# Ledger of designs, part 41: VH-VL binders against Phosphoribosyl-dephospho-CoA transferase (mdcG)

Target 1, 226 residues: Phosphoribosyl-dephospho-CoA transferase (mdcG), of Bradyrhizobium diazoefficiens (q89xp2)
Amino acid sequence: MTSPCKHGDRPPGRHDLVFVSPAGWRAMLDARDDLAADSLLARWPKMRWPTIRRRALPHEATGVALGLPLPPSAGKKRVALLVEIDHVASVARPPSLQQARAYAPRNWWPTLDRLDGLALRHSVDARVYGSLAWQSLTGLDYVTGRSDLDVLFEFRSETDIDRFVADVAAIETSAPMRLDGELMSADGAAVNWREVHGGASELLVKSIERVVLLDRHQFISGATGS
Key: E = the ipSAE of ESMFold2; O = the ipSAE of OpenDDE; V2 = 0.75 times the mean of E and O plus 0.25 times the DockQ between their complexes.

## First folded at step 23 (VH-VL; framework fv_livmoniplimab)

Design yb1 (from y2 with heavy chain K56R; at its last fold request DockQ between E and O 0.51; V2 from the best seeds 0.81)
Fold by OpenDDE, fold request of step 24:
Structure yb1 (fold): chain C 226 residues (1-226), chain A 119 residues (1-119), chain B 107 residues (1-107)
Amino acid sequence: as target 1 above (226 residues)
Amino acid sequence: QVQLVQPGAEVRKPGASVKVSCKASGYEFDSYTIDWVRQAPGQGLEWMGRIIPLWRIAKYAQKFQGRVTMTADTSTSTVYVELSSLRSEDTAVYYCARDSWEGYYMDVWGQGTLVTVSS
Amino acid sequence: DIQMTQSPSSLSASVGDRVTITCQASQDISNYLAWYQQKPGQAPKILIYDASNLQTGVPSRFSGSGSGTSFTLTISSLEPEDAATYYCQQYDDLPYTFGQGTKVEIK
């Protein structure tokens, strides 16, 4: 079992799983008549499935902005929700590669194992998001033949990022799926690993607060303008 | 195995503060909510509040608002509750408890810390 | 706040007896109720969650039932080690609230 890297104090992040209280679910759903007919949404709180933290829209100044992705069988609809902070019952990190493995197609297992080993060697905390994560969380079918493997790589200041992404790219060459994902710094800022691997001088950096172009060196050094 | 370890006892004078620690082990610390519950001698259980370690957000019972502070240290997998302006009525066993994954019921408890407030 | 009322406050029963404890909520909490056992000098231990789910490792003589506002903890055949105080707790909304407890003594 790969011991996840303990991250210090970090802001609320993208991809964080958010569990909502029963009262919170009632409040959210009662406020949304347009969702009343959706059987999966009615089932979601009963199954104790999480939501995912998302960036708030400009008109969502108060509360916690949440997302709920429905599976392909339900049209892959993304439901936007807003909950009061007091109704947040728990927050969890996305599932690890190891946790998600059992829910992945068998032909994905070698790639998952290699990525897990790589992350461990580099002291990177690797988490799964996207279709595989939701498949593991719900037991519903999210992964299809077109699905990418989405991995969040939480790196430290000591991480050799250039070497790490090169190794990720090497793993992808034999992978049965496309490897997508983000490198995330301690402050919650994240960039697509392919941008870093491509050697771009400027990176599209995403956080819970904003999306900005940032100098590569600034991002790597953790100087994300906080 | 999942464990929450607390100190055995604390003694304070009225008006002082007490900080009780709860060290967690055997699970992913930052993915579970921790509740604090106290029990006065011969009395029932009283919920004090909760903390969500990953976001470091806490919610307190109204009774303790202004006197209680809950904090989490992810580096040491430890949660703390601090109660200020102590009164004799604050004499109790203080328990930390881990919630279920969704943050609902309390599935693992610390052994409790006896806090005695006496002049 | 959601009020939880247990009944009875105490009871005495013999080994082998069927014991029933009730918990009433001041409002509909669906099945968001847990039962805990606390022995003297020990921390509470969860027995039942979601009104009727037996926690792993808990003897099958314990069972929970009910929904909405009325809940029941049942011990089908009381054992000597079941001497304890039992608490219900709602987690439908904050603040979390407990029943006042039911002390079970063995005759």
Scores: ipSAE 0.941, ipTM 0.970, lowest interface PAE 0.4, mean pLDDT 95
Fold by ESMFold2, fold request of step 24:
Structure yb1 (fold): chain C 226 residues (1-226), chain A 119 residues (1-119), chain B 107 residues (1-107)
Amino acid sequence: as target 1 above (226 residues)
Amino acid sequence: QVQLVQPGAEVRKPGASVKVSCKASGYEFDSYTIDWVRQAPGQGLEWMGRIIPLWRIAKYAQKFQGRVTMTADTSTSTVYVELSSLRSEDTAVYYCARDSWEGYYMDVWGQGTLVTVSS
Amino acid sequence: DIQMTQSPSSLSASVGDRVTITCQASQDISNYLAWYQQKPGQAPKILIYDASNLQTGVPSRFSGSGSGTSFTLTISSLEPEDAATYYCQQYDDLPYTFGQGTKVEIK
């Protein structure tokens, strides 16, 4: 008879990986004939692959909104899922650069190694999202010749952000791909690294709840904390 | 290498509360669900609930609803279980356990904390 | 709640014996079943996950089988260090539930 208690703050990130429980998968497959009929989607629970957190639509006031990005060979679309909170079995951070390296095209390896070294020197936690992340998570072919390298840079209060983005720009000059990177603060707010490097006076700040335009000084000083 | 470290013992009187810590090391704390399981003397294992540290959300077994709180502190890689309104039948060893990455089964266990509730 | 029932509640066997422990679920749980070993004075330790997959570092004399509602843990040749209590646990749906345990003693 008692409703479950909630505790603490809930700072979900836009790139959080979400694992659905066996009961959660069963409930979705029972309710969705389109999911049950698709051979790749029917295999997803057996393979133990995660899903990804997405922004809820207005009619999704209850539940956890999730996405499942399909590989290019399956039509390059994101399948929308909605599960009960009790069917979230685990939540994980995106793959690290080190974890993703073995799944990247070989000509990307020098760039990944340089970014990993840079992140270590600046005490930045570098993660991948997008096609390389899903390739590393599933082993399926997500990365194409047109793919960007999507990197999430989770910085600390000690991080010299201006120096960091200058070093990222230097790495990109010899990279075989475009770097589509985000700088993320501890509270999950993120901006594109190029806006910071380019000296933009206002930054487009994204979180799971909102997208807002903030003054550069407001984001940089607030994002680094202390 | 993966370790969950708990205090060895706690003693409390009936009606009090106890807060048991579980300090994790050797893995990425935020990316794994933690369960709490207790075992009364001579008895089997009883699931109390679990916490997802990255989102700081928990689910409790119905038996404990209203008396149990689970929290996580990412800065110290520590989870806690707090049980209030203690009774003698709450005397047990309290284990924390880390789930597999997908959150299905418990692949690493702490050594347990003996909580004794006595007058 | 999904109820898990183990049998036997205890057994006594000699070194070298084949030991079989069963676990019954109150509903179909597919293969979402783990087996744990708890030696006297120690924390539980996982042996088998997904009904039949041996955890890394667990001796090959342990095996699991079954699906749906009926599951078994087998020790092909009992060794002295296998004296322990064994628990099954389902993870098909919350709340997670354990069998009541099977105590294995060496005679």
Scores: ipSAE 0.872, ipTM 0.945, lowest interface PAE 0.5, mean pLDDT 90
ESMFold2, look of step 23: ipSAE 0.871; ipTM 0.940
ESMFold2 (binder alone), look of step 23: mean pLDDT 94; pTM 0.953
OpenDDE, look of step 23: ipSAE 0.927; ipTM 0.966
ESMFold2, fold request of step 24: ipSAE 0.867, 0.869; ipTM 0.943, 0.944
ESMFold2 (binder alone), fold request of step 24: mean pLDDT 93, 93, 93; pTM 0.951, 0.951, 0.952
OpenDDE, fold request of step 24: ipSAE 0.939, 0.938; ipTM 0.970, 0.970

Design yb2 (from y10 with heavy chain K56R; at its last read DockQ between E and O 0.88; V2 from the best seeds 0.90)
Fold by OpenDDE, last read:
Structure yb2 (fold): chain C 226 residues (1-226), chain A 119 residues (1-119), chain B 107 residues (1-107)
Amino acid sequence: as target 1 above (226 residues)
Amino acid sequence: QVQLVQPGAEVRKPGASVKVSCKASGYEFDSYTIDWVRQAPGQGLEWMGRIIPLWRIAKYAQKFKGRVTMTADTSTSTVYVELSSLRSEDTAVYYCARDSWEGYYMDVWGQGTLVTVSS
Amino acid sequence: DIQMTQSPSSLSASVGDRVTITCQASQDISNYLAWYQQKPGQAPKILIYDASNLQTGVPSRFSGSGSGTSFTLTISSLEPEDAATYYCQQYDDLPYTFGQGTKVEIK
């Protein structure tokens, strides 16, 4: 009986917020002449805005791979950054639904509230990523009329995943936006909730280290082999 | 209210090890960096290192490398510092401190733990 | 390592006096400097962050200024409860380093 992975043993997550030290920012930006002209990148460390943990690119140098999504006003460019581990100053979870709510369009509020209530009932930790998260973190306009709501649902071994995703789908029927997001196990393995809801026998499982196809039951049981 | 609670005092002999706990409450524990700072009697503040609970990564001051270990238990919202091969010079008050959200300055401090190393 | 040099090491002043403490960094740390107050038998408490930002709950008589390598903590009108040791700390880079401290006594 493999002892349930304590929350404390999870690997770094793909949606974790990463704060970089002042020296780290200087080092990182000095190594990137192509970014020198970007006013938002110059402003980013001054505003104390976080970056996001990303998967390393193939053949990328050793370090902590970070992402910085620019807002639509800046062309929605995704900046790939690399920093030394010693320059990671802090790491945080993404915003909760409640934290992000104040920054969401008003017509999103009922959906956010319903999802928050659902997560609570199922003992699921729900966090926001994507456009709404960055809007909440920076105060800049990220959400548009075409934006999805991206939610990370961290579930436990006792969670009824099939019922949970069915309830998420039910909420979406009355939502003014598309509900996108991932179901994440304690070991950091994640699947798009729609794949699970669709009844697929094999799921595309993503972690910080790899992307693999796993049997549905293996994923739900937490036996992801990580 | 944000609080960091430490034990009052520890006494050890030279060559022994000491493990000091820091229990955090009133905030999302795993989203903040914790620093350890010590202060010898009548002396200034000395940074020992830090731990990032969510990733369980620690960075130590060079002076303590090889003797210090910082750990975090997210289930109990507790951070630990262990110092081995204790010397009389290690007699000090040991503080845990929570950093600002970005991990820069120390905005909340524990009350400190007096560690006495004596024969 | 970044060295922080604090001055003076100690001072004595009267209630109502203006008190100034300085901190010098061995290299440019921009505004990544904090000031702490420590009373006898207590843990340090933050007063100022980012060289000039007053921490919530700290009296307005405290102020910080400076950037680069030179920084100043000012108490505009000294109160009896301000008797303490004050420390500057840089967080531009690891390891974090403190000034040696300034003991402020009331005459």
Scores: ipSAE 0.940, ipTM 0.970, lowest interface PAE 0.4, mean pLDDT 95
Fold by ESMFold2, last read:
Structure yb2 (fold): chain C 226 residues (1-226), chain A 119 residues (1-119), chain B 107 residues (1-107)
Amino acid sequence: as target 1 above (226 residues)
Amino acid sequence: QVQLVQPGAEVRKPGASVKVSCKASGYEFDSYTIDWVRQAPGQGLEWMGRIIPLWRIAKYAQKFKGRVTMTADTSTSTVYVELSSLRSEDTAVYYCARDSWEGYYMDVWGQGTLVTVSS
Amino acid sequence: DIQMTQSPSSLSASVGDRVTITCQASQDISNYLAWYQQKPGQAPKILIYDASNLQTGVPSRFSGSGSGTSFTLTISSLEPEDAATYYCQQYDDLPYTFGQGTKVEIK
């Protein structure tokens, strides 16, 4: 199967940051007493912090499914949100490794620098999600001594995927944390990098809509637009 | 530096269409919403709609529904507005504007494109 | 749609005068209001966001105040380069709407 991807016609992804309009926040807080009662969530609109795109649950027939991971100090829970499409004010890509660096623990910096250099050499766009992303977005303490580094690796047609994951594995051997990375094709489908490194002939591919098994070739050709 | 560059002028006859480009530079194009605002000669500013480039979705002001299309091309960092079935009252300067990161207010404006509709 | 009404539609003032422009919203828009300045032949540029926050690079003689339905742009001491048309714009809810503009001329 060939899944061509046009450069510049990027589909929505699971890790997209989503900013909700003032009217959207008002509607959610008015409808959800649990959100209005939480002092941090009630202040989220004033801080102008984003939310994150998530896969819709079966009962969420309309709207845009969003998530909001709270910091450990607030119970480390994920808040599920659902907004009308017209209340999406802006959508942004996750923070780059360079943007997140200043918010990471200092002992993570050499690993972040090596990953950034690797991404550049392989024409990969590397972004963070998870605790480091939310620490960089909010300034609140999300990263703990047990946190993974969650990296999204968007690759292109010229990327040698097998070589790339081998180099990621080499970087992890000296890293002070586990690398929890996803390889993302241009169409927004993603696979854990370790499945590719391990040589599996079929990969568990996740997208905004579903989880499916694809053979390795199908995943790679979807990313290159062949 | 952040810039939005538009063509200077376009002339059309009534009933035709026009497509105005807006080339962005100096920032991460697909992470910011773009608005289109027009201004008829001697008149005020009128919001036409906005496009979210990363998702390729747009919202249009009611006045323009059915005649306006906004598109984005991430590979060239360019947004477009196309207005069809032109009338003389569509004569205006058409501005693109980049929103703040959260998509609230317009912090950078293009220089505008004068579209003249005359027979 | 949220209507934005500016007053006055035009004014003429001397260098050094305090100038006040008002903007009224047809419903409560909290502080989700921006002020733009447009000089002849130029694109608008932002002066004030969130009703009272001065945009970087804008002279401190400009200030904004208000919340809810009533908002004010003040130029504390008018300068010759302040001759322009000023617009308020709400971003509380779609569609975004502008006031009709206030033309400020120097005597």
Scores: ipSAE 0.874, ipTM 0.944, lowest interface PAE 0.5, mean pLDDT 90
ESMFold2, look of step 23: ipSAE 0.855; ipTM 0.931
ESMFold2 (binder alone), look of step 23: mean pLDDT 93; pTM 0.949
OpenDDE, look of step 23: ipSAE 0.927; ipTM 0.965
ESMFold2, fold request of step 24: ipSAE 0.861, 0.864, 0.863; ipTM 0.943, 0.939, 0.937
ESMFold2 (binder alone), fold request of step 24: mean pLDDT 93, 93, 93; pTM 0.951, 0.951, 0.950
OpenDDE, fold request of step 24: ipSAE 0.939, 0.935, 0.939; ipTM 0.969, 0.968, 0.969
ESMFold2, last read: ipSAE 0.864, 0.863; ipTM 0.941, 0.939
ESMFold2 (binder alone), last read: mean pLDDT 93, 93, 93; pTM 0.949, 0.950, 0.951
OpenDDE, last read: ipSAE 0.937, 0.938; ipTM 0.969, 0.970

Design yb3 (from y10 with light chain D93N; at its last look DockQ between E and O 0.63; V2 from the best seeds 0.83)
Fold by OpenDDE, look of step 23:
Structure yb3 (fold): chain C 226 residues (1-226), chain A 119 residues (1-119), chain B 107 residues (1-107)
Amino acid sequence: as target 1 above (226 residues)
Amino acid sequence: QVQLVQPGAEVRKPGASVKVSCKASGYEFDSYTIDWVRQAPGQGLEWMGRIIPLWKIAKYAQKFKGRVTMTADTSTSTVYVELSSLRSEDTAVYYCARDSWEGYYMDVWGQGTLVTVSS
Amino acid sequence: DIQMTQSPSSLSASVGDRVTITCQASQDISNYLAWYQQKPGQAPKILIYDASNLQTGVPSRFSGSGSGTSFTLTISSLEPEDAATYYCQQYDNLPYTFGQGTKVEIK
């Protein structure tokens, strides 16, 4: 009787939303004189907007590495932050396609709906993490005429990945925007869906901990945990 | 409707451990933090700690460090608090509470679990 | 830790009376304060968040004010069902801390 694989502790994901405590925000901003003049950053904690988890840089071994993308109106600057774990107030998944839909341009709606339907059929959890996500989270204008739709597809062991990405590609043919995104395994490792669709034997696999080239079969089979 | 459901009561002897469950429903479980708050008979509210289900990380009040463990099971949408080395002073109603979206204030509470520690 | 001090510890008032409860923080917590109501044998219920925002479904006779270190919960016209213990709580920093509570009784 093979013990059901304990749904392994999902490591922190690269796209997880992170809310920081008020004291944490003060601590972060006080440590960064270069950010003191940024009015949007000063507003961010007041508006209760989240940050996003990012991979830590080598010198950021202690703490939680956070990213804060500013909107195009603010120069699309990406602010790198570091917070103590004790100041993490909450963590959330990125917005679902359904949640983000209301904030998307109307011409995106058919594509969003098709992707949502596809994800549901394949038992894939689909989330947004790019400009659309931030637009939905903040109400600020992040999406432009040049914006891609960035989707995170969390797949399961039973997911037919080849078929799934083929279907994503098919949807893109009629989409008003480019479909960007990552296929994410249960262990948090992720690959660009286009690499998979392109038939590459080796895939650039990104996790919160590392970036590695892995054999396609190894990634798909979930053998990334050694 | 958002709900947190707890067992009614637990009885333990001094030195034993107790594990209290909190089953969540009506919302995306892994996107909200849960706090545990206890209340001794006739006393005020005392914050024990919090668990972040998605990352399975917990922060505890210093008073309970070494004796308390908070865990989350995403498959069952259930959070647990375990308190070991029980004392008579640990007799209290234990509440789980969901935090607001940003994890600040407690917007939904369980009904509480009475834990009685008696010889 | 941030200490929260409520005043008074208890009060008795008549139906229709204006009731005021104060909470003082040991340090500046901006507006990161919540008020809870707890009736006997029940779990606490949130009334006010961010010092002055009324939680959905809470009667308008409840209001919160203050910032920094001094906060006030006001019941404009006390109703019989308002007999309860009220707690303030700061969420500026961990550990979260509560006031000692204010018991409101109806005469």
Scores: ipSAE 0.925, ipTM 0.964, lowest interface PAE 0.5, mean pLDDT 94
Fold by ESMFold2, look of step 23:
Structure yb3 (fold): chain C 226 residues (1-226), chain A 119 residues (1-119), chain B 107 residues (1-107)
Amino acid sequence: as target 1 above (226 residues)
Amino acid sequence: QVQLVQPGAEVRKPGASVKVSCKASGYEFDSYTIDWVRQAPGQGLEWMGRIIPLWKIAKYAQKFKGRVTMTADTSTSTVYVELSSLRSEDTAVYYCARDSWEGYYMDVWGQGTLVTVSS
Amino acid sequence: DIQMTQSPSSLSASVGDRVTITCQASQDISNYLAWYQQKPGQAPKILIYDASNLQTGVPSRFSGSGSGTSFTLTISSLEPEDAATYYCQQYDNLPYTFGQGTKVEIK
């Protein structure tokens, strides 16, 4: 193969996994009685599980906005967290599709294998978020019979996006679940793969800073990363 | 196999700058924090700071009075520490170290770079 | 800054002896403490993390204990290759800080 496996310089993005320092967890739990009283949330720092980067709300002008998705058994909700930058101990990319495979239902495996093969052929880095990601990160039961597969496809300027999404659509025809995925450019801007496949002239482009409608060719050209 | 490779030695005059490289291999570079730790001859370990490569943000020990800069190059899986306005007391072995995935302790160390500052 | 103080600064012991090294933190760091071993001319290597967890590949004669402000590294039966300097390090809060080191020599 001719494509490298490694991404170039990637700006910060939503979906980045964020590990909070011991001091950060202590500060947050001391300040938030709702977090301190929840037995699963008290377990989070002990288990060393990450949180996830999210878009800040308007009143969250300072700090790093993080989310903590709880499993269905705990009422399936996303706990909003806000921490100081100095309490970010480590940042990691989302789990790879390949790493998450072992935690997926077995009837998902053929679809995951086909998506991995497709991503490799197109030099696309395939990652997961949502229920499968959190099942792989925690070992807790997040995936249900109604769960979507949430994939993040990090593509490069060389990638034939139209061919890629056509191939994704072909894979979905025999998939046991709905594919709910995003295409993310090198600058961190992302769109839903179905909008691209559907031929829309304007796309809903999401980044850590904003959500805007942009012209299709602007997104495809890679000019949309801010 | 996970490893961090550094140059063996650098020699500088007082007042100059030095930039020490640390090339990582065998793991997903962007997903782990890197620390820099130095050790003067016959002395203990001194934490200089750390860099989070994915976000390219760094935190430095106040001891270096703003003389230190850490950078990361994802395309080459390499981190750098640059120390400016060198003094003879900056003579030390400079280690890079990879943190555990959660960014807590240092689980893999480079072999160290001896920086000698002499007139 | 959290100050880490090791004791003793050095010791000399015979092969087979039980060796105990202590580390005191200037404030409560829970169990967020690592122990490193550094042999002459080599980089440090991790022995113990989270105060008591043995790193993979480290001989079982090494053990760690303690929490809060007081921590101990124990070598149950000293071997010749254990001659080294040992460092504790806290990672409860930035800046990370090391103890001054304990040099262990074979007599």
Scores: ipSAE 0.862, ipTM 0.936, lowest interface PAE 0.5, mean pLDDT 90
ESMFold2 (binder alone), look of step 23: mean pLDDT 93; pTM 0.953

